# Designs tried in a protein design chat: VHH binders against StAR-related lipid transfer protein 6 (STARD6). Part 30

Target 1, 220 residues: StAR-related lipid transfer protein 6 (STARD6), of Homo sapiens (Human) (p59095)
Amino acid sequence: MDFKAIAQQTAQEVLGYNRDTSGWKVVKTSKKITVSSKASRKFHGNLYRVEGIIPESPAKLSDFLYQTGDRITWDKSLQVYNMVHRIDSDTFICHTITQSFAVGSISPRDFIDLVYIKRYEGNMNIISSKSVDFPEYPPSSNYIRGYNHPCGFVCSPMEENPAYSKLVMFVQTEMRGKLSPSIIEKTMPSNLVNFILNAKDGIKAHRTPSRRGFHHNSHS
Short names: E, the ipSAE of ESMFold2; O, the ipSAE of OpenDDE; V2, 0.75 times the mean of E and O plus 0.25 times the DockQ between their complexes.

## First folded at step 20 (VHH; framework vhh_7pa5_2)

Design ff2 (from ee6 with Q100E; at its last fold request DockQ between E and O 0.64; V2 from the best seeds 0.00; counts 0 for: unsure alone 64.2 < 65, grease 24.9 > 24.2)
Fold by ESMFold2, fold request of step 23:
Structure ff2 (fold): chain B 220 residues (1-220), chain A 123 residues (1-123)
Amino acid sequence: as target 1 above (220 residues)
Amino acid sequence: QVQLVESGGGMVQPGGSLRLSCAASGFTFSSYAMSWVRRAPGKGPEWVSTISWSGGHTSYADSVKGRFTISRDNAKNTLYLQMNSLKPEDTALYYCAKDEVYRTWSGTSFQYWGQGTQVTVSS
């Protein structure tokens, strides 16, 4: 299987979602974060778009979202985020395990996702993802194997302050298992608002270093 | 605690060969993908090669393809890098890394890794 070709195709689909202005219904606005949705063309469920402003340049924001080592320290939706294979310097496969949510109604899922980062003109950086099969990580009885259809992040300069980014996130997750679609529709918009808020907090912790924030394996 | 100890570096002439080793402890080595990363003078970290947990999949940066071979021995908790046809541009401090893809907020990005092993390729 040609993972690089799949990654490039997925990036084109995310770029297409970002250009598409039709059919979106706003389902939540909170703290200057807007969540919209429309029916997915990939599965019976929704494609979500969430948008907010991050006080960091697009290059720094995309590096922050792309790197794997700090993901679970700020992304409160995840228990596990591991790189399981690297295709090249801008393409890798990860294994993720989610937290439970909706008051325990949605048990943890795991995902095997191909992740790709590409820079576009206008200082726009896109991180795109979709689930793939990776034979060394087959589904197991420990978790329901979910499926991410084309999804990702679009990081572009805020027009009036290019030191800040407009972050647009597309989410197209097939949770699988025995779930009512209405539970997903009720809970996803708030979770997506929280993702943006948690990314803002995570980036701020990395911008202003202190002795409390950076004592990991250091002998200091 | 995760510990990674690199060895096998040295001085070598262009065209020469060298084999690096990485002894791992403090985690279940056979459960994780492993990588080699290098840092040349005046440059930041550069990814070199990755091997999956079983050894079934390997990948290489374009600059080293055909010259370097990554391997692992899960029974000995050891990662290897065979480096052939070495060039002056391969001069760097080489680190092994556990399932790592990231760049971090500046001053702490190197403290997770071991001391590395120096490879110097000079005429």
Scores: ipSAE 0.601, ipTM 0.821, lowest interface PAE 1.8, mean pLDDT 86
Fold by OpenDDE, fold request of step 23:
Structure ff2 (fold): chain B 220 residues (1-220), chain A 123 residues (1-123)
Amino acid sequence: as target 1 above (220 residues)
Amino acid sequence: QVQLVESGGGMVQPGGSLRLSCAASGFTFSSYAMSWVRRAPGKGPEWVSTISWSGGHTSYADSVKGRFTISRDNAKNTLYLQMNSLKPEDTALYYCAKDEVYRTWSGTSFQYWGQGTQVTVSS
């Protein structure tokens, strides 16, 4: 499997979503975050568009969202987020396991995703994600394997203040299992809002030089 | 505590070969992808290669592709890097890393790495 090609294609698709302003329906507005949706062309479900403002530069925001090591510390929706293989400096495969959702009515899902960061002109960065097959991580009986169709984060500078970013998130997740579409539609918008809020809090906390510096094991 | 100890570095002439080793302890080695990274003088860290937990997948930077081979022995908790056709540009401190993707403002970083082993390619 040509993971590099898949990554590039996925980024292009996310870029396309970002440029498409037609057919979106607002489904939730909370705390200056707007969630819109339209029917996905990839599966029988929704493509979600989530918009918010983050008080950080696009470069720093994208780096924050791209990194794996601290993801579970701020993303409360996840119990596991591990890189399972690196393709190159900007592309890796990750294993994700979610928490339970909707007061336990939705059991945890796991995903194997190809993640790619691309920098564009104008200080716009895209982090794309799509589920892929990775033989070393087959589905397990412990979790229902979900599938992410092209998803991603678009980080752009605010025109009035380049120290702030417009964050647009695209989510196109097939949860699989025996779930009613109604439950997903009811719970997803709130989850998406919470993600943005968590990211905002997380990036703020990351600015504080926590000593998680270079554990130089200085064996004196 | 996670420990990574690199060895096998040295001085070689251009076109020469070296084999690096990394002894891992303090974690379940066989459960994680492992990487080699290097830092040349005056430069930031550069990713070199990654191998999946089982060894079934390997990836290489373009700069070393066809010359370097990453491998692992899970029974020995050891990571290897065979370096052939070495060039002066390969001169760097080489680190073994338990690969977590960290992006610092200064570039890509890793959660855990050792003290490194020096590789010098010079005529």
Scores: ipSAE 0.876, ipTM 0.937, lowest interface PAE 0.4, mean pLDDT 91
ESMFold2, look of step 20: ipSAE 0.492; ipTM 0.781
ESMFold2 (binder alone), look of step 20: mean pLDDT 82; pTM 0.841
OpenDDE, look of step 20: ipSAE 0.843; ipTM 0.922
ESMFold2, fold request of step 23: ipSAE 0.586, 0.505; ipTM 0.830, 0.788
ESMFold2 (binder alone), fold request of step 23: mean pLDDT 81, 83, 80; pTM 0.831, 0.844, 0.815
OpenDDE, fold request of step 23: ipSAE 0.870, 0.859; ipTM 0.935, 0.929

Design ff3 (from ee6 with T108H; at its last fold request DockQ between E and O 0.50; V2 from the best seeds 0.67)
Fold by ESMFold2, look of step 20:
Structure ff3 (fold): chain B 220 residues (1-220), chain A 123 residues (1-123)
Amino acid sequence: as target 1 above (220 residues)
Amino acid sequence: QVQLVESGGGMVQPGGSLRLSCAASGFTFSSYAMSWVRRAPGKGPEWVSTISWSGGHTSYADSVKGRFTISRDNAKNTLYLQMNSLKPEDTALYYCAKDQVYRTWSGHSFQYWGQGTQVTVSS
């Protein structure tokens, strides 16, 4: 299996989603964050597009989103986010476990995803990912193994102010487990708005001078 | 609490060898991928090598391929880096790291890093 080739193809698919202007239906606008969707070509379900503005350069925003650090401290959708293997400086495989989705209607899933970061012309940085099989992390009885079809983040400079980023996120998740599609449709847009808000809060917290990092450590 | 203690650094001539060790405690070592990361004076962190939890997969930065070998002993909770054919550009403080992917030094929590062990290749 050629993970680097898969990563490169996945990045091209995400780039294609970002350039595609047709067929998107707006399903939520809140706090200057827009969620759109259309039918996925990969599975029976939706491809979501989420857009918001982050007051940070594309390079720093993409590094923040790519690095694993204390991802679970700001990404409130996750219980676990671990790098399980690194392919090279720009490519790794992660294991994620989600929190409950749809206010407890969807139990946690786990994912094994190939993650890849690439810089493009115009200071655009793309983090793309896709589920893969990794023999050391087979599905287990503890979680339903979900599947992420090509997805990721596109960090671009705002034309008016290149020190700010337009963040576009694509989500194409096959949750599995015999769920009603209507439960996903009813809850996903709000969860995606919250993701952008939480990322904004997370990147602000990185710049707080009195913290060692994401954790506030102290001794009694 | 995660504790990582690197050792085995020192001064060597170009072409020499060193073996670094990282003793791990405070977590289930055998459940996590581990990496070596180095920092030369005045530079940010550079990823060196990664090994999967079982040891079944390893990877290396291009600058060290063929010269460095990562390994682990899960029964002893220890990570190793065998460094052969050392060059002056390998001079750095070497850290082991738990399950981390970093691109910048100042943007991450230090709780998953050791204190480092110095490798100096000179003369």
Scores: ipSAE 0.586, ipTM 0.830, lowest interface PAE 1.8, mean pLDDT 87
Fold by OpenDDE, fold request of step 21:
Structure ff3 (fold): chain B 220 residues (1-220), chain A 123 residues (1-123)
Amino acid sequence: as target 1 above (220 residues)
Amino acid sequence: QVQLVESGGGMVQPGGSLRLSCAASGFTFSSYAMSWVRRAPGKGPEWVSTISWSGGHTSYADSVKGRFTISRDNAKNTLYLQMNSLKPEDTALYYCAKDQVYRTWSGHSFQYWGQGTQVTVSS
């Protein structure tokens, strides 16, 4: 499997979603965050578009969203976020395990996703994600394996202030298992809003360069 | 406590070969993908290669493809890097890393790495 090609294609699809301004229905507006949806072309479900403003530059925001090591410290929807393999400097495979949702009505799901960051002209960055088959991480009886169709984050500068970013998130997830579509549709918008809020809080907390990335194991 | 100890570095002439080793302790080595990274003088860290937990998948930077080979022995908690056809531009401090992606304001970093082993390629 050519993971690089898949990554590039996925990023292109996300770019396409971002350019498509037709057919979106607003399903939730809260705390200056807008959630819209339309029918997915990839599965029997919805493609969600989430829009918010983050008080940070696109470069810093995209770096923040791309990192794996500290993801679980700010993303409250996840219990596990681990890189399982690196393809190149901008592409890796990640194992993700969610928390339970809707007061336990939705059990945790796990995902194996190919994650890719692409930088565009105009200081726009895209982080794309898509589920892939990775034989070394087969489905487990402990979790329901979900499937992410092309998803991603689009970080672009605000026209009025380049120190701020417009964040557009695309979510296209098959939760699988025995879940009623109605429950997913009812709970998803709130979860998506919460993600943006968590990201805002997280990036604010990380403004202080944590030297966490250079753990020199001082051999005492 | 996670410990990574690199060894096997040295000085070689262009076209020469070295084999680096990394002894890992303080975590379940066989459960994690491992990477080699290097830092040349005056440059930031550069990803070199990654191997999956089982060894079934390997990836390489374009700059080292066809010349370097990453491998591991899970029974010995050891990571290896065979470096052939070495070039002056390969001169760097080489680190073994328990790989996670950390992007800070200063760039890309790794969760854990050792003290490094120096590789110098010069005529």
Scores: ipSAE 0.865, ipTM 0.929, lowest interface PAE 0.4, mean pLDDT 91
ESMFold2 (binder alone), look of step 20: mean pLDDT 81; pTM 0.826
OpenDDE, look of step 20: ipSAE 0.609; ipTM 0.831
ESMFold2, fold request of step 21: ipSAE 0.272, 0.581, 0.463; ipTM 0.664, 0.824, 0.780
ESMFold2 (binder alone), fold request of step 21: mean pLDDT 82, 81, 81; pTM 0.832, 0.824, 0.825
OpenDDE, fold request of step 21: ipSAE 0.858, 0.864; ipTM 0.927, 0.929

Design ff4 (from ee6 with A33S; at its last look DockQ between E and O 0.43; V2 from the best seeds 0.45)
Fold by ESMFold2, look of step 20:
Structure ff4 (fold): chain B 220 residues (1-220), chain A 123 residues (1-123)
Amino acid sequence: as target 1 above (220 residues)
Amino acid sequence: QVQLVESGGGMVQPGGSLRLSCAASGFTFSSYSMSWVRRAPGKGPEWVSTISWSGGHTSYADSVKGRFTISRDNAKNTLYLQMNSLKPEDTALYYCAKDQVYRTWSGTSFQYWGQGTQVTVSS
């Protein structure tokens, strides 16, 4: 399997979603965060778009989102986020396990995702992801194996204040298992708002010198 | 508490070989992928190689491919890097890392767990 080719194609699909202004229906606006959706062309479900403003440059924001070590300290939707293999400097495979949600109505899922980061002109950084097969991590009876269709983050500078980023996230998740579509439709918008809020809190904590932040023995 | 102790560095002539070791403690070593990262004089951290938990998959930066071999012994909680055909540009402080992925575009710090082991390649 050519993971690099898959990663590059996935990035092109996310770039396409970001350029596409048609067919989006706003389904939630809260705390200056907007969630939109439209029908997915990949599976029977929705493609979601969530956007918000992060007071951080695109380079630092994308590095924060790409870095794996502290993910579960701020991403309250996850219990596990581990890099399980690295393809090259820009590309890795991760294993994620979600928390249960909706008062247990949505049991934990796990995912094996190929993750790829690329910088574009105009200081726009895209982190794209897609589920892949990885034989060392087959599905287990402990979790329902979900599937992420092309998804990811687009980090762009704000024109009036380049120290701030517009963060756009695309989510195209096939939860699998026996869930009604209405449970997903009722739950996903709030979860996406919370993701942006938690990322904002996480990047703020990353800046402060604490046990969560920079170490005194850093070499950069 | 995660602890990683690198060893096996030293001074060697171009074309020589060294074998680095990383002793791990404070976590279930056999459950995690492991990496080598190096920091050359005047440069930021550079990813060198990664090995999956079982050793079934390995990957290398283009600059070391074909010359370096990563391996692990899960019974001894030890990660290795065999470095052959060493070049002056391999001169760096070498660190092992537990499953960390990072980006250097912003100048953000890599999170080091040990003090590293110095490799110096000169004639």
Scores: ipSAE 0.564, ipTM 0.819, lowest interface PAE 2.0, mean pLDDT 88
Fold by OpenDDE, look of step 20:
Structure ff4 (fold): chain B 220 residues (1-220), chain A 123 residues (1-123)
Amino acid sequence: as target 1 above (220 residues)
Amino acid sequence: QVQLVESGGGMVQPGGSLRLSCAASGFTFSSYSMSWVRRAPGKGPEWVSTISWSGGHTSYADSVKGRFTISRDNAKNTLYLQMNSLKPEDTALYYCAKDQVYRTWSGTSFQYWGQGTQVTVSS
């Protein structure tokens, strides 16, 4: 499997989503975060568009979102976020396990996703994600394997202040299992809002990423 | 405690070869992907290569692709890097890194890495 090609294609798809302003229905507005949705073309479900403003530059924001090590500390929706294989400097495969949602009605899901960061002109960065087959991490009986169609984060500078970013998140997830579509539709918008809020909190807490990155083993 | 001890570095002429080793301890070695990272003088860390826990998948930086080979022996808790056709630009301190997610950005952040082994390529 050509993971690089898949990553590039996924990024293009996310870019396409970001450029497509038609057909979105607002489903939730909370704390200056807007969640919109439209029918996915990839599966029988919704593509969600989540928009918010983050008080950080696009470069720092994208770095924060791309960094895997800190994800578990601020993303409360996850119980596991592990990089399982690096493809190149900008691309890796991760294993993600979610928490239970909706008071236990939605059991944890795990994902194997290809993650790719692409930097564009104008200080826009896209972090794309798509589920892939990775034989070394087959589905297990412990978790229902979900599937992410092209998803991603688009970080763009605010025109009025480049120290702030417009964050647009696209989510296109098949939860799989025996779930009512209605439950997913009901719970997803709130979860997405919470993600943005968690990210805001997280990035504030981790403003100085440079000092925590490497643990040098001092062999006395 | 996680320990990573690199060895096998040295000075070689351009076109030469070296084989690096990393002895791992303090964790279940066979359960984790492992990577090599290098740092040249005055430069930031650069990701070199990664191997999956089983050894079934490998990846390489473009700068070393076709020249370097990452491998592992899970029975010996050892990671290897065969470096062929070495170039002056390969001169760096080479680190073995455990690929448990800590702060991975552009392949330059890892939870654990060793003291490194120096590789110098010079005529």
Scores: ipSAE 0.339, ipTM 0.704, lowest interface PAE 1.6, mean pLDDT 89
ESMFold2 (binder alone), look of step 20: mean pLDDT 82; pTM 0.834

## First folded at step 22 (VHH; framework vhh_7pa5_2)

Design gg1 (from ee6 with S52T; at its last read DockQ between E and O 0.56; V2 from the best seeds 0.71)
Fold by OpenDDE, fold request of step 23:
Structure gg1 (fold): chain B 220 residues (1-220), chain A 123 residues (1-123)
Amino acid sequence: as target 1 above (220 residues)
Amino acid sequence: QVQLVESGGGMVQPGGSLRLSCAASGFTFSSYAMSWVRRAPGKGPEWVSTITWSGGHTSYADSVKGRFTISRDNAKNTLYLQMNSLKPEDTALYYCAKDQVYRTWSGTSFQYWGQGTQVTVSS
């Protein structure tokens, strides 16, 4: 499997979503976050578009969203987020396990996703994600394996202040299992809003770069 | 606490070979992908290679493809890097890293790594 090619293609698809302004229906507005949706072309479900403003530069925001090590500290929807393989400097495969949702009515899901970061002109960055088959992490009875069609984060500078970012998130997730589509549609918008809120809080808490990235084992 | 201890570095001539080892402790080694990273003087860390928990998949930086081989022995909690056809540009401090991706303002980094082992390629 050519993971690099898949990653590049996924990023292009996300870029396409970002450029497509037609057919979106607003389904939720909360705390200056807008959730829109339209029918997905990839599966029988919805493509969600989530928009918010983050008080951080696109470069820093994208770096924050790309990294794996601290993801579970700020993303309250997850219990596990581990890199399972690195393809290159900008591409990796991760194993994600969610918390239960909707007061326990939705059991945890796990995902195996190819994640890729691409930098564009104009200080726009895209982090794309898509589920892939990875034999070393087969589905288990412990979790229901979900599937992410092309998803991603688009980080772009605000025109008024480049120290702030417009964050656009695209989500196309098959939860699989015995879930009614109605439950997913009802719960998803709130979950997406919460993600953005968590990200805002997380990036604020981690503004000090000194605590991230270099942990030397000094105990010889 | 996570401990990683690198060894096997040294000075070699161009075209020479070295085998690096990393002894891991303080975590379930067999459950995690492991990586080698290197840092040349005055430069940021550079990813070299990664191997999955089972050893079933490996990846390499373009600069080392065909020359370096990453492997692991989970029974011994040890990571290896066979380096062949060494070049002067391979000169760096080499680190074993438990793979969690951290993105710093200067590039990609890792959560845990050891003190490193020095590799010097010089005529």
Scores: ipSAE 0.865, ipTM 0.932, lowest interface PAE 0.5, mean pLDDT 91
Fold by ESMFold2, last read:
Structure gg1 (fold): chain B 220 residues (1-220), chain A 123 residues (1-123)
Amino acid sequence: as target 1 above (220 residues)
Amino acid sequence: QVQLVESGGGMVQPGGSLRLSCAASGFTFSSYAMSWVRRAPGKGPEWVSTITWSGGHTSYADSVKGRFTISRDNAKNTLYLQMNSLKPEDTALYYCAKDQVYRTWSGTSFQYWGQGTQVTVSS
């Protein structure tokens, strides 16, 4: 298996989603965050697009979203986020375990995802992901193994203020197990708004870290 | 709490060899991928190598591929880096890291658990 080739292909699919203006239906707008959806071409379910403004540069935002160290402290949707293999400086495989979802109606899932980051012209940074098979982390009886179809983050400069970022996130998650699509459709938009709000709060705390909440031992 | 203690650094001539060790405590070492990262004088952190929890997969930065070998002993909670054919460009402070990924396009500081071990390659 050629993980680098898979990562590069996945980045192209996410770039394609970002360029595609057709068929999106707005399903929620809250706190200046917009969630849109359309039918996935990968599975029976939806591809979601969520967008908002983050008052940080694209470089700082993409670093924050890419680094693994504090992911679970701000991403309230996750119990576990571990890097399980590094392919190269821009590419790794992670294992994630979600919290329960839809007030306990959706039990935790785990994922094995390939993650890739690339910088494009105009300070546009894309973090792309998709689920892969990794022999050292087979499905277990502890969790339902979900599957992320091509997904990720697009961080680009805000036109009116390039020190701020426009964040666009694509989510294309096949939850598997015994679920109807309607429970996902009813709950996902609010959860995606909350993800952006939690990321915004997390990156703000990064600027003024608490001495109680963070271990910091950095070298310059 | 995670504790990582690096050792085995020193001064060697070009072409020499060193073996670094990283003693781990405060977490279930055998459950996590581990990496080596280095910081040369005046430069930011550079990923060197990663090994999966079982040791079943390893990976290396292009600059060290073929010369360095990462390994682990889960019974001793210890990570190793065998460094052969050392070059002056390998001079750096070497750290081990538990399951950490970073990017420094914004100048964000890398967070280290240990003090590192110095490797100096000179005539």
Scores: ipSAE 0.668, ipTM 0.867, lowest interface PAE 1.5, mean pLDDT 88
ESMFold2, look of step 22: ipSAE 0.657; ipTM 0.857
ESMFold2 (binder alone), look of step 22: mean pLDDT 81; pTM 0.817
OpenDDE, look of step 22: ipSAE 0.777; ipTM 0.890
ESMFold2, fold request of step 23: ipSAE 0.618, 0.644, 0.602; ipTM 0.840, 0.853, 0.836
ESMFold2 (binder alone), fold request of step 23: mean pLDDT 82, 81, 82; pTM 0.825, 0.828, 0.834
OpenDDE, fold request of step 23: ipSAE 0.862, 0.852; ipTM 0.929, 0.925
ESMFold2, last read: ipSAE 0.632, 0.570; ipTM 0.849, 0.823
ESMFold2 (binder alone), last read: mean pLDDT 81, 82, 81; pTM 0.824, 0.832, 0.820
OpenDDE, last read: ipSAE 0.859, 0.855, 0.863; ipTM 0.928, 0.927, 0.931

